# Designs tried in a protein design chat: miniprotein binders against q9bqp7. Part 274

Target 1, 240 residues: q9bqp7
Amino acid sequence: VPQNWFPIFNPERSDKPNASDPSVPLKIPLQRNVIPSVTRVLQQTMTKQQVFLLERWKQRMILELGEDGFKEYTSNVFLQGKRFHEALESILSPQETLKERDENLLKSGYIESVQHILKDVSGVRALESAVQHETLNYIGLLDCVAEYQGKLCVIDWKTSEKPKPFIQSTFDNPLQVVAYMGAMNHDTNYSFQVQCGLIVVAYKDGSPAHPHFMDAELCSQYWTKWLLRLEEYTEKKKNQ
Short names: E, the ipSAE of ESMFold2; O, the ipSAE of OpenDDE; V2, 0.75 times the mean of E and O plus 0.25 times the DockQ between their complexes.

## First folded at step 24 (miniprotein)

Design wn9 (at its last read DockQ between E and O 0.77; V2 from the best seeds 0.78)
Fold by OpenDDE base, fold request of step 25:
Structure wn9 (fold): chain B 240 residues (1-240), chain A 103 residues (1-103)
Amino acid sequence: as target 1 above (240 residues)
Amino acid sequence: SERIKRLEELAKEILRLVEELRKITDDPYVLYLLDRAELLAQFALDAAKRGDLEEAEQMLKWAIEYLEWAVEEVKKLGVSPEEIERLIRKLEEAIRELEELLK
């Protein structure tokens, strides 16, 4: 059990947003501060065994691609992810805020992959918006808050070259989603509650994306795991 | 052991370099590389404290590789050329120290 237990859901917030559908999704900028990001916490709390597996994989890839080839591969993974998020933000943004849609950003296998998921997405409330949990002292940038099949979700978009049909194959992504949920639910910049998560794994080849829906119960289970990772991070930083 | 102490100090130096680089960039890719360097340097420090010199050395080698990569990427971003040059010099010193520890 976490020593610093905090609820994922805020009992003071109604599940029904009282506010009129905001005509414009929230986009709170991420501020540079000393507060750790969700991503940093997760990266810094990887196990030694996980690190060894990753480094062995890296060495195999370097043998196959060369050092420069592996650097390029890794850079391209990040670039493709960035472009995919930018394209999704453009798609999910109101038409009035449509900067000239770079048609080139929309012509990707990843965008093709998520088309069937986007049909079930509505009521966009936030896009690329910062969240802060003041009490637990972490920040994050969430991809999207929207209704998926009529349920308000924190949506996290992921790119993959390999099929991930099971949520267990998404590694720490469920922890990231619930960390954003917990922060958002207690961030004063947000007036509404989120109880569900959605991980969408998009594929480069345009094959149908896998949606991994997380109900409130599953979110609560992963929230406990997130709190343990956050405590581990906090302890590591006190000992430095 | 003097060797243990040197490995610990090198790990701490890498951690300092990571923190300096983290102040000058918010690029997610660079931050990823820095997070890997930091984690590996911390594992190296812990290994050194346990007297596991082989693990410490391996972790330091990997940490430095990520740190070099991070510096290269920051340089490509055109961030603070003068500060990057200072950090490169410190990194080169850290590399030399590791090479000496591996003889």
Scores: ipSAE 0.807, ipTM 0.912, lowest interface PAE 0.6, mean pLDDT 91
Fold by ESMFold2, fold request of step 25:
Structure wn9 (fold): chain B 240 residues (1-240), chain A 103 residues (1-103)
Amino acid sequence: as target 1 above (240 residues)
Amino acid sequence: SERIKRLEELAKEILRLVEELRKITDDPYVLYLLDRAELLAQFALDAAKRGDLEEAEQMLKWAIEYLEWAVEEVKKLGVSPEEIERLIRKLEEAIRELEELLK
């Protein structure tokens, strides 16, 4: 139970923007500053048990690949994730910029993996856009705000080499989504709000991505967990 | 004890180096490595304060490995080469201190 609860939704905002609102998706620039990011909060509030398990996995990978092999593997994971996000931003942009980008960017297993999801995505309102919660004092960079099967969602794209068919197997990803949602709903750069979330897990081999839809009630449940993580982070920083 | 104090000071030095590197780049891969080093250094500091020397030493070993890795990746980016060489010298000092503590 958080000590200082704050609502995720803003009752003074519409959750259904009119059809003529955006001609171009919002892309608020992220400013580097001392305000903690969602990702940093989540990483700094991992439990020791989670850290020990990850270090054991790392040691096993090093035994299989060597230290340099594991570092190269890790570097490639980040590169592929970066390219995946660049491709999705290009695909979802209403402007014809494909000829100004590397067309090989669109030829990946991850992009093939999400094709069936993309056919259900429309009404893109924001892409790679910064959010800031002015009251709770955290920032983030959300991937996408768009309609999915008629529901306006904060959409988070994830790459994975292992199937994650259930939301419980996505670890902290739901917290990340609701943190972005809460920040957007209280950020003066945005005139609308979003009450649903979507986590899309794409696979390197092109297998159909798993969508994990989060309705408003589920988002509220995860919001409480996010507030606890943010509170834990804040308490740690007060004592340093 | 002297050993606890040395472990605490080493953890704090690692945290300072992490923050210096954050000023140099916002590359997501480097930031991931720095976030790992920071958490492990904080665990080491907490362990040292409660007298758990074995945990503190293990956490510091892992933190330094991530920090070495982060420096290597920043070096590949080619940004701020003079600042990176300064940080490398400080990291080498931290590694020597840890090696002495592990004896």
Scores: ipSAE 0.767, ipTM 0.899, lowest interface PAE 0.8, mean pLDDT 86
ESMFold2, look of step 24: ipSAE 0.743; ipTM 0.890
ESMFold2 (binder alone), look of step 24: mean pLDDT 86; pTM 0.863
OpenDDE base, look of step 24: ipSAE 0.804; ipTM 0.906
ESMFold2, fold request of step 25: ipSAE 0.738, 0.750; ipTM 0.890, 0.895
ESMFold2 (binder alone), fold request of step 25: mean pLDDT 86, 86, 86; pTM 0.865, 0.863, 0.863
OpenDDE base, fold request of step 25: ipSAE 0.806, 0.805; ipTM 0.912, 0.911
ESMFold2, last read: ipSAE 0.760, 0.763, 0.760; ipTM 0.897, 0.900, 0.895
ESMFold2 (binder alone), last read: mean pLDDT 86, 86, 86; pTM 0.865, 0.865, 0.864
OpenDDE base, last read: ipSAE 0.800, 0.804, 0.803; ipTM 0.909, 0.911, 0.911

Design xi1 (at its last look DockQ between E and O 0.95; V2 from the best seeds 0.84)
Fold by OpenDDE base, look of step 24:
Structure xi1 (fold): chain B 240 residues (1-240), chain A 88 residues (1-88)
Amino acid sequence: as target 1 above (240 residues)
Amino acid sequence: SPERLEEIIRKLEEAVKLFEEGKMEEALEILWEVMEELIELIEETGDPELYEIIIRVVDAWDLIDEGRPEEAIRILEEAIRRLEELIE
């Protein structure tokens, strides 16, 4: 049980969006503070299993590509991910951002992969927006808050070269989603709360993406795990 | 300890059963636990056979992700057999 329990949901906030919700998605800039990001917390508290898997993968990739090839590969993966998120932001933004939609961004296999998911996405409330949990003292940049199949979700877009049909295969992604949910639900910059999460795993070859929907119960379960990771991070930092 | 290996075997047998029943997510949760226990044993003993076993558990996971549960089950059954041989 976490020592510092905090609820994921805010009982003081209504689940109903106020009718005055701006038609424009929120985009709160991330402020670089001494406050750890969700990503940093998760990276610094990786499980033994995750460390093992990553090391094995790294060794295999280096064996196949060489050290320089591996560096190039990792850089390319990062770039592809960035481009994918930029493309999604452009698609989900109601304002035709006057920036010439780089048509090249929209022609990716990843974009093709998520098309069937995008059909079920509506009511975009936030895109690439910062969240802060003041009490638990962490920050994050969430990808999207929107309705998925009529349920308001924090949506996290991921890219994978391997199929991830099960939520367990997404490792810390569920923790990231609930961390963003918990932060948003208690961030004063947001007037609404979310009770659901969605992880979308997009594939480079354009094969249908896997959606991993997280209901309120599942979010609560992962929230407990997130709190434990956050406590572990905090303890490690005190001992450094 | 033989007792720790026996517990790993028990968990793997349960995972196999769950995979056979089509309960993939529950089975993967057990495999995750098994991986942790194997890593701990490897750290303690340095036994190369345990390393080979954990590799097979990981390979089985990958096969499940690929939609090849029958092959994953076969690999896990082999891992169980190898663990049993270590207890003998």
Scores: ipSAE 0.838, ipTM 0.934, lowest interface PAE 0.6, mean pLDDT 93
Fold by ESMFold2, look of step 24:
Structure xi1 (fold): chain B 240 residues (1-240), chain A 88 residues (1-88)
Amino acid sequence: as target 1 above (240 residues)
Amino acid sequence: SPERLEEIIRKLEEAVKLFEEGKMEEALEILWEVMEELIELIEETGDPELYEIIIRVVDAWDLIDEGRPEEAIRILEEAIRRLEELIE
């Protein structure tokens, strides 16, 4: 139970996007400041289970690869994730369709993995766009706002080398999505709001991605958990 | 504490039942809670058998994600039996 509850939805905004289809998706630039990012809050407030799982995974990977091998592996995974997000932004951007695309970028297994999801995505409203919650004092950089199967969603793209068919196996990703949603819904750079979320887990081998749709009720449940993590972060930093 | 181990056993039995019923998400949420309690007990006691138990819980979770629920259930049933031996 958060001590300082705040609503995820803004009653002053429509629950539908503007009637006109936007020509160019929003891309609000991220500004560095003292205010914490969503990812910083989540990293600084990991649960005991998350810490245990991370430590176990690291120990097993280091045993297999050595410390230098593990460092190289994690750097490569990070680079592949970055390339994946760059490819998706290009694919979803109207202006990028007029340019010749990098064929190596499009040959990623992750891009193949997400193809069946992209067929259900339309009406892109924002790509790689900053959000800020001025009241709760946090910022983020969301991947995409678009309709998924007719529902306007904050969409978060994730890469994984292991299957994640259940939302419980995406750990903090739902908190990340609702944190972006709450910030966007109260950010003056946006004239609309979003009531749904989508986490898409893409796979290196090209296997079909797993979508994790979050309706308004589920988003509200995770929003409560996000608020608790934000309170924990604030209390921790106040004592430092 | 025998009472805390008995609670963990009850939760694992509930999770197994839910896995058998195909209610994967509810069962995984119980495993998450079990992991928290096991971690606290490991920190308090240093008991290496409890560490082996939490590893089995994690392995079962991975098997569920891989679409291998029958093997996950067997792993959890082994964990339950080990816990029962600890309180006997």
Scores: ipSAE 0.756, ipTM 0.916, lowest interface PAE 0.8, mean pLDDT 89
ESMFold2 (binder alone), look of step 24: mean pLDDT 88; pTM 0.882

Design xi2 (at its last read DockQ between E and O 0.96; V2 from the best seeds 0.87)
Fold by OpenDDE base, last read:
Structure xi2 (fold): chain B 240 residues (1-240), chain A 88 residues (1-88)
Amino acid sequence: as target 1 above (240 residues)
Amino acid sequence: SPERLEEIIRKLEEAVKLFEEGKIEEALDILWEVMEELIELIEETGDPELYEILIRVVDAWDLIDEGRPEEAIRILEEAIRRLEELIE
């Protein structure tokens, strides 16, 4: 049980999306503060299993590609991920805010992969927007807040070369989603709350992406795990 | 300890059963726990056989992700047999 329990949902905020669909999605800039990001917390508190899997993968890739080849591969993966997020932001942004659509950004297997998911996405409320949890003292940059199949979700877009048909195969992605959700629900910059999460795993070959929907109950379960990771991070920092 | 290995065997048997029943998510949760326990034992003992068993558990997970549950089950059953041999 977390020592510093805090609710994921804010009882003072209404669950009903206020009918005023903001015409423009929120885009709050991330401020670089002494406050740890969600990503930093998760990276510094990886489980033994995650560390093992990552090291095994790294060793295998280095054996296959060599050290320089592995560095290049890693750089390319990062670039592809960035381009994918930029493309999604462009697709999900209102037409008036669309920078000239680099048509090249839209011609990716990852974008093809998520087309069936995008059909079910509507009511975009935030894109690439910063969240801060003042009480728990962490920050994050969420990808998207939108309705998926009529349910308001924190949406996190991921790229993978391997199939991830099960939420367990996404490792810390559920923790990231609920961390953003909990922060947003208590961030004064947001007038609404979210109770659902969605992880979308897009594939390079254009095969249909896997959506992992997280209801309020599942979000609450992962929230407890997130709080434990945050406490572990805080303890590690005190000892440094 | 033999007791820790017996617990891992029990969990793997449960995971196999759950995979056979099509309860993949529950089975994966158990595999995750088994991986942790194996890693801890490897850290304590340095036993290379436990490492090979861990690799098979990971490979089984990959096979599940690939939609090959029957092959995953076979690998897990082999892992169980190897663990049983360590207790003898």
Scores: ipSAE 0.849, ipTM 0.941, lowest interface PAE 0.5, mean pLDDT 93
Fold by ESMFold2, fold request of step 25:
Structure xi2 (fold): chain B 240 residues (1-240), chain A 88 residues (1-88)
Amino acid sequence: as target 1 above (240 residues)
Amino acid sequence: SPERLEEIIRKLEEAVKLFEEGKIEEALDILWEVMEELIELIEETGDPELYEILIRVVDAWDLIDEGRPEEAIRILEEAIRRLEELIE
């Protein structure tokens, strides 16, 4: 059990909008600081299984593509992920029109892959927005907060060239989602809270994306795991 | 450590049963635990046979993600057989 337990939800906040609904999604800027990011914490506390899988994947890819081929492959995958997130922010922003978007940014297999998910997304409240948990001392940059099938969710968009039909195959992504959720729910830049999560895995070939919905109970279960990873991170830094 | 190998076998047998019943996510949770235990044993023993068994568990997981559960089950059953030979 976590030694520094803290609740993921804030009873002082509602998951319903205020009577005044601004038309522009929140985009809190990310500031440089010494407080660790969610992704840093997770990278520094990888499980033995994650380390093994990553090293095996690297060795197999290097064997197939060579060192230079692997470097180019990973660089291209990173660029495609960046373009995918940029495209989604543009699509979901109510201030942008089709004429103002880069049409090449909108043409990708990944964007085609998520179309059926986007039809169920509405009420966008935040896009590419920073979150901070002052008490637990971590920061993050969430992708999206919006309603999915009528439930307000922290939504994380992922790209993959391999199928991820089960949430277990997304490894640390559920921890990332709940870490953002917990931070948002206790961040004074936000006046509302979110109790559900969604991981959307999009595919390069345009195949239908896999949504992984996380209700409040599942989020609470992963929150406990996140708190343990954060404690592990803190302990490692005390020994350095 | 025959007791630890027997525990891994029991977990793999439970995972196979869960896959056969269509309880995929519960089975994958067990495979995650099995991978951890195998990695720890490999670190302690350096046994290359345990490494080969770990690879089979990972390959079974990949087959599940690809929608090929019958093949995944066959690979896991071979992993069980190889673990039983290590006890012998």
Scores: ipSAE 0.827, ipTM 0.942, lowest interface PAE 0.6, mean pLDDT 89
ESMFold2, look of step 24: ipSAE 0.796; ipTM 0.930
ESMFold2 (binder alone), look of step 24: mean pLDDT 90; pTM 0.905
OpenDDE base, look of step 24: ipSAE 0.842; ipTM 0.939
ESMFold2, fold request of step 25: ipSAE 0.819, 0.811; ipTM 0.940, 0.937
ESMFold2 (binder alone), fold request of step 25: mean pLDDT 90, 90, 90; pTM 0.904, 0.903, 0.904
OpenDDE base, fold request of step 25: ipSAE 0.846, 0.848, 0.845; ipTM 0.939, 0.940, 0.939
ESMFold2, last read: ipSAE 0.806, 0.822, 0.803; ipTM 0.936, 0.941, 0.936
ESMFold2 (binder alone), last read: mean pLDDT 90, 90, 90; pTM 0.905, 0.905, 0.903
OpenDDE base, last read: ipSAE 0.847, 0.847; ipTM 0.940, 0.940

Design xi3 (at its last look DockQ between E and O 0.93; V2 from the best seeds 0.84)
Fold by ESMFold2, look of step 24:
Parts: sequence; C-alpha cells; structure tokens
Structure xi3 (fold): chain B 240 residues (1-240), chain A 88 residues (1-88)
Amino acid sequence: as target 1 above (240 residues)
Amino acid sequence: SPERLEEIIRKLEEAVKLFEEGKIEEALDILWEVMEELIELIEETGDPELYEIIIRVIDAWDLIDEGRPEEAIRILEEAIRRLEELIE
C-alpha cells in the first residue's frame, strides 16, 4: 500500500487516436538524467529474489566462462539487444523503411522470432521516445507505442535465451511498462494516453516470441507495485 | 524457525496442488514468496540445506517455463520432504 498513491490514467485524456495526429511516430529526445530513470529505480530497489537469481546466474557464468569470458558474453548480449531494437525501430518506422541496406539486421533470429507478433502491430504512435512524470519525478525511454490486436499499448521488446511463457518469469518488466505508461499519460509531450501494455520476449534461435498482454486492470495492479518501488527508492535517497 | 519452515511447506504444498490443477501463474506467485522467505532464513542461519531447497525451487520454476510441469512437481515434492526432515 503506497503512501503517495497517484492514478496511472489521466481522466483529461482520451485513449482514442486524435484525428489531427501526424503520420510520423513521436520520438521525444531524452532530457538530462538528474531525474531518476525507471530502470535506475528498479535496479536500486531489486527484491531479495531478483538479487539472488542475478548473483547465482553471474556466479555460474563466471565459473563456466571465466571473468573475461563473462565480460565478453555480457557485452555481446547487450550488442544483440541494441541491434534488435534498432531493427525493430527501422521496421516500424515508415521513413526508416528506406534503409533497405539494413538487411543484415532483418535476418537475425530475434527478428524472425517476433514476425508473428508484428503481423498484429499497427498504428505506431511513438518509437524510442522519452517520457517524464513530473509529479512523481521520474523519466524513461519507451520502446514503442502502437496498436496490438486493436489495443493501443506501450510495447516493450526483450531478448531472452530462455523461454518466458509466463509473465511472472519476466520479473520487473511489467513494472517498467506501467511506469512508462503512467509517465506518458501525464507527459505534456503526448496528447493521447494508453491503457494497455505488452511485453514481447524474443528468442535468438527464432522460436516464436511470447507476448504478455496487460489489460487496464492488470496494469493498475502492477502500477501499485511500481509506486511502492518508487517510494522505496525515494526513501533510500533521503538516507544518502 | 520451525514455524517458518512449516509455513514454507504449506506454501509449497499449495503450489504443487495449483500446478496439478493447471493454475500455473498462481503457483509461480507462491514460489516467488517462498523464495523470499528461504533467502531470509539463509541469511539468518547460513544453513546449506536451505540453499539446496531454494535451488530446487528455482529448478522447478525453470522446468515450468520449459513446459515440463511433471518434473517440476517431483522436484518440489522432494523439497517438501527435505524440509520436513529439517523440522524433525
């Protein structure tokens, strides 16, 4: 039960597309990071379970690969994720579809993995776009806002080497999505709002990605958990 | 400490029942709670047997994600048995 509850949805906004909206997806540049980011808040408030799982995973990887091997492995995973996001931004942006020379990016297993999801994605409103919640004082960079199966969603793309068929196995990703949603819904750079979320977990071998759709009720439940994490972060900074 | 171990056993038994009923997400929520309690007990006691228990919970979770629920259930049932031996 957060002490400083704030609504995730903005009653002054419609979730319907504005008829006067431009055809180019929004890409709001990220401002200064004096304000904590969503990912920083989540990293600084990790649960005991997530800390345990992360440390066990690191220990096992270092035992298998050595310290230098682990550093190279994590660098490679980061690069793969970056390339995946670049490819998706290119695919989903009408103006960037003219970059046909990006065929190497389009032939990755991760891109194959999401093809069945992309068939259901339309009406892209924002790509790689900054959001800020001035009242709650946090900032983020969302991957995508688009319709999925007719529902306007904040969409977060993730890569994984292990199957994640259940939302519980995505750990803090639902909190990340709702934090972006709440910020966007109260950010003056956006004239519309979003009531749904989608986490898409893609796989390196091209196996079908797992979508995790979050309707408004589920988003509200995770929003409460996000507010608790934000409170925890704020309390830690006061004791700094 | 014995009362906390008994509560962990009850939660694991509930999770097994939920897995058998196909209520996977509810069962995973319980495993998440069990992991928190086990970690707290490990920090307090340093008991290596509790380390073995949490590893079995993690392995069961991985098996669920891989579509192998019967194997996950057997691992959880073994974890319950080992916890019962710790109380005795």
Scores: ipSAE 0.768, ipTM 0.922, lowest interface PAE 0.8, mean pLDDT 89
Fold by OpenDDE base, look of step 24:
Structure xi3 (fold): chain B 240 residues (1-240), chain A 88 residues (1-88)
Amino acid sequence: as target 1 above (240 residues)
Amino acid sequence: SPERLEEIIRKLEEAVKLFEEGKIEEALDILWEVMEELIELIEETGDPELYEIIIRVIDAWDLIDEGRPEEAIRILEEAIRRLEELIE
């Protein structure tokens, strides 16, 4: 049980969006503070299993590509991910961002992969927006808050070269989603709360993406795990 | 210790059963636990056979992700057999 329990949901906030919700998605800039990001917390508290898997993968990739090839590969993966998120932001933004939609961004296999998911996405409330949990003292940049199949979700878009049909295969992604949910639900910059999460795993070859929907119960379960990771991070930092 | 290996065997047998029942998510949770226990044993003993066993568990996971559960089960059954041989 976490020592510093905090609820994921805010009982003081209504689940109903106020009718005055701006038609424009929120985009709160991330402020670089001494406050750890969700990503940093998760990276510094990886499980033995995750460390083992990553090391094995790294060794295999270096064996196949060489050290320089591996560096290039990792750089390309990062770039592809960035481009994918930029493309999604452009698609989900109601304002035709006057920036010439780089048509090249929209022609990716990843974009093709998520098309069937995008059909079920509506009511975009936030895109690439910062969240802060003041009490638990962490920050994050969430990808999207929107309705998925009529349920308001924090949506996290991921790219994978391997199929991830089960939520367990997404490792810490569920923790990231609930961390963003918990932060948003208690961030004063947001007037609404979310009770659901969605992880979308997009594939480079354009094969249908896997949606991992997280209901309120599943979010609560992962929230407990997130709190434990956050406590572990905090303890490690005190001992450094 | 033989007792730790026996517990790993028990968990793997349970995972196999869950896979056969179509309870893939529950089975994956068990495999995740098994991986942790194997890593701990590897760290303690340095036994190369345990390393081979954990690789098989990982391979089984990958096969499950690929939609090849029957092959994953076969690999897990082989891992169980190898563990049993270590206890003998």
Scores: ipSAE 0.842, ipTM 0.936, lowest interface PAE 0.5, mean pLDDT 93
ESMFold2 (binder alone), look of step 24: mean pLDDT 89; pTM 0.894

Design xi4 (at its last look DockQ between E and O 0.78; V2 from the best seeds 0.00; counts 0 for: pae E 3.7 > 1.5)
Fold by OpenDDE base, look of step 24:
Structure xi4 (fold): chain B 240 residues (1-240), chain A 88 residues (1-88)
Amino acid sequence: as target 1 above (240 residues)
Amino acid sequence: SPERLEEIIRKLEEAVKLFEEGKMDEALEILWEVMEELIELIEETGDPELYEILIRVVDAWDLIDDGRPEEAIRILEEAIRRLEELIE
């Protein structure tokens, strides 16, 4: 049990979006503070399994591509991910705010992969928006808050070259999602609450993306795991 | 210790059963635990055989992701056999 328990859901917030929800998705800028990001917490608290798998993958890739090739590959993967998120932001943004859609951004296998998911996405409330948990002292940048199949979710978009049909194969992604949920639910910049999460794994070849829906119960389970990771991070920083 | 290996075997047998039942999520959770236990044992003993078994568990996971559960089960059964040989 986490020593510093905090609920993922805020009982003071109504689940019903106030009728006054702005038609425009929220985009709160991330402030660079001394506060750790969700990503930083997760990266600094990787499990032995994750470290092992990552190292094995790295070694295999270096053997195949060489060191320089591996660096190039890594850079390309990062760029592809960035472009994918930019494309999604453009797609999910209201038409009135659509800057000139770079048509080239929309012509990707990843975008093709998520088309069937996008059909079920509506009521976008936030895009690329910062969240802060003041009590637990962490920040994050969430990809999207929207309704998926009529349920309000924090949606996290991921790219993969390998199939991830099971949520367990997404490793820390569920923790990231619930971390954003917990922060948003207690961030004063947001007037609404989320009870569900969605991880979407998009594939480069355009094959159908895998949606991993997280109901309130599953979110609560991963929230406990997140709190443990956050405590571990905090302890490590005190000892440095 | 033989007891730790026996526990790993038990978990792998349970995972195999769960895979056979189509309970992939639950089985993967067990494999994740097995990986941790094997890594810890390898750190303690430096036994190359345990490392090979760990690789097989990881390969089985990859096969499950690839939609090849039957092959994954076969690899896990081999891993169990290899662990049993270490206890003898």
Scores: ipSAE 0.819, ipTM 0.932, lowest interface PAE 0.6, mean pLDDT 92
Fold by ESMFold2, look of step 24:
Structure xi4 (fold): chain B 240 residues (1-240), chain A 88 residues (1-88)
Amino acid sequence: as target 1 above (240 residues)
Amino acid sequence: SPERLEEIIRKLEEAVKLFEEGKMDEALEILWEVMEELIELIEETGDPELYEILIRVVDAWDLIDDGRPEEAIRILEEAIRRLEELIE
């Protein structure tokens, strides 16, 4: 149980579409400052199990590919992820014209993989948008806020080369989603709130992506875990 | 401690049952707890057999991710037998 508990939801806000949709999704600029990002907090508070799973996977990859081969593989995975997020922002943004988009950016297995998810996505309200939790002192850059099957969600897009049909195999992704959700719900740049989350795992070969929907109760459970990770990070920072 | 090893065995048996029932998320949560307990025991004892058992549990986790639950179950059942030998 966190010592510095704070609610994930803001009772003064609604997750229902009670106002006119904006013509353009929000894209709040990320302000660089001294407070930590969500991804920094999670990276510095990895559990021993995460470390063992990562190190075991790394050892197998290095055995198969060699040291240099593994470095090249890792760089390529990072670049493919970046291209995937750029393509999704372009696809979901009504402001960008199709002629401004790199056609190679739109041609990928990952984009094909998410097509069945995208048909259920509507009412895009934010894309690649900064969030800040002023009280808890952390920042993030969320991928998307939109309705998924009628529910307004913070949506996080992930790439994977192997199937991840189970939310436990996504490790810290649920914590990342709820951290963004909590920050957005208490960020004055946003006039609405979100009570649901969605993690979408897309596949390189174009196989149908796996959605991991998180209702308000599940989000609250992961929020408690996020608060513990943030508390752990803060304590480590004091001792450095 | 024999008591801690017996608790790990019971958790692994529950995880196997949940995998057989198709309750993958619940089973993976238990496996996560087992990995934590094994890591703690390895740090305390330095026992290489516990390290080998941890590797088996991690490999079973990876097999679940790869969509091969029958193989994961067989590895977990072997891990249980190795833990039982350690108590004896």
Scores: ipSAE 0.209, ipTM 0.678, lowest interface PAE 3.7, mean pLDDT 84
ESMFold2 (binder alone), look of step 24: mean pLDDT 89; pTM 0.888

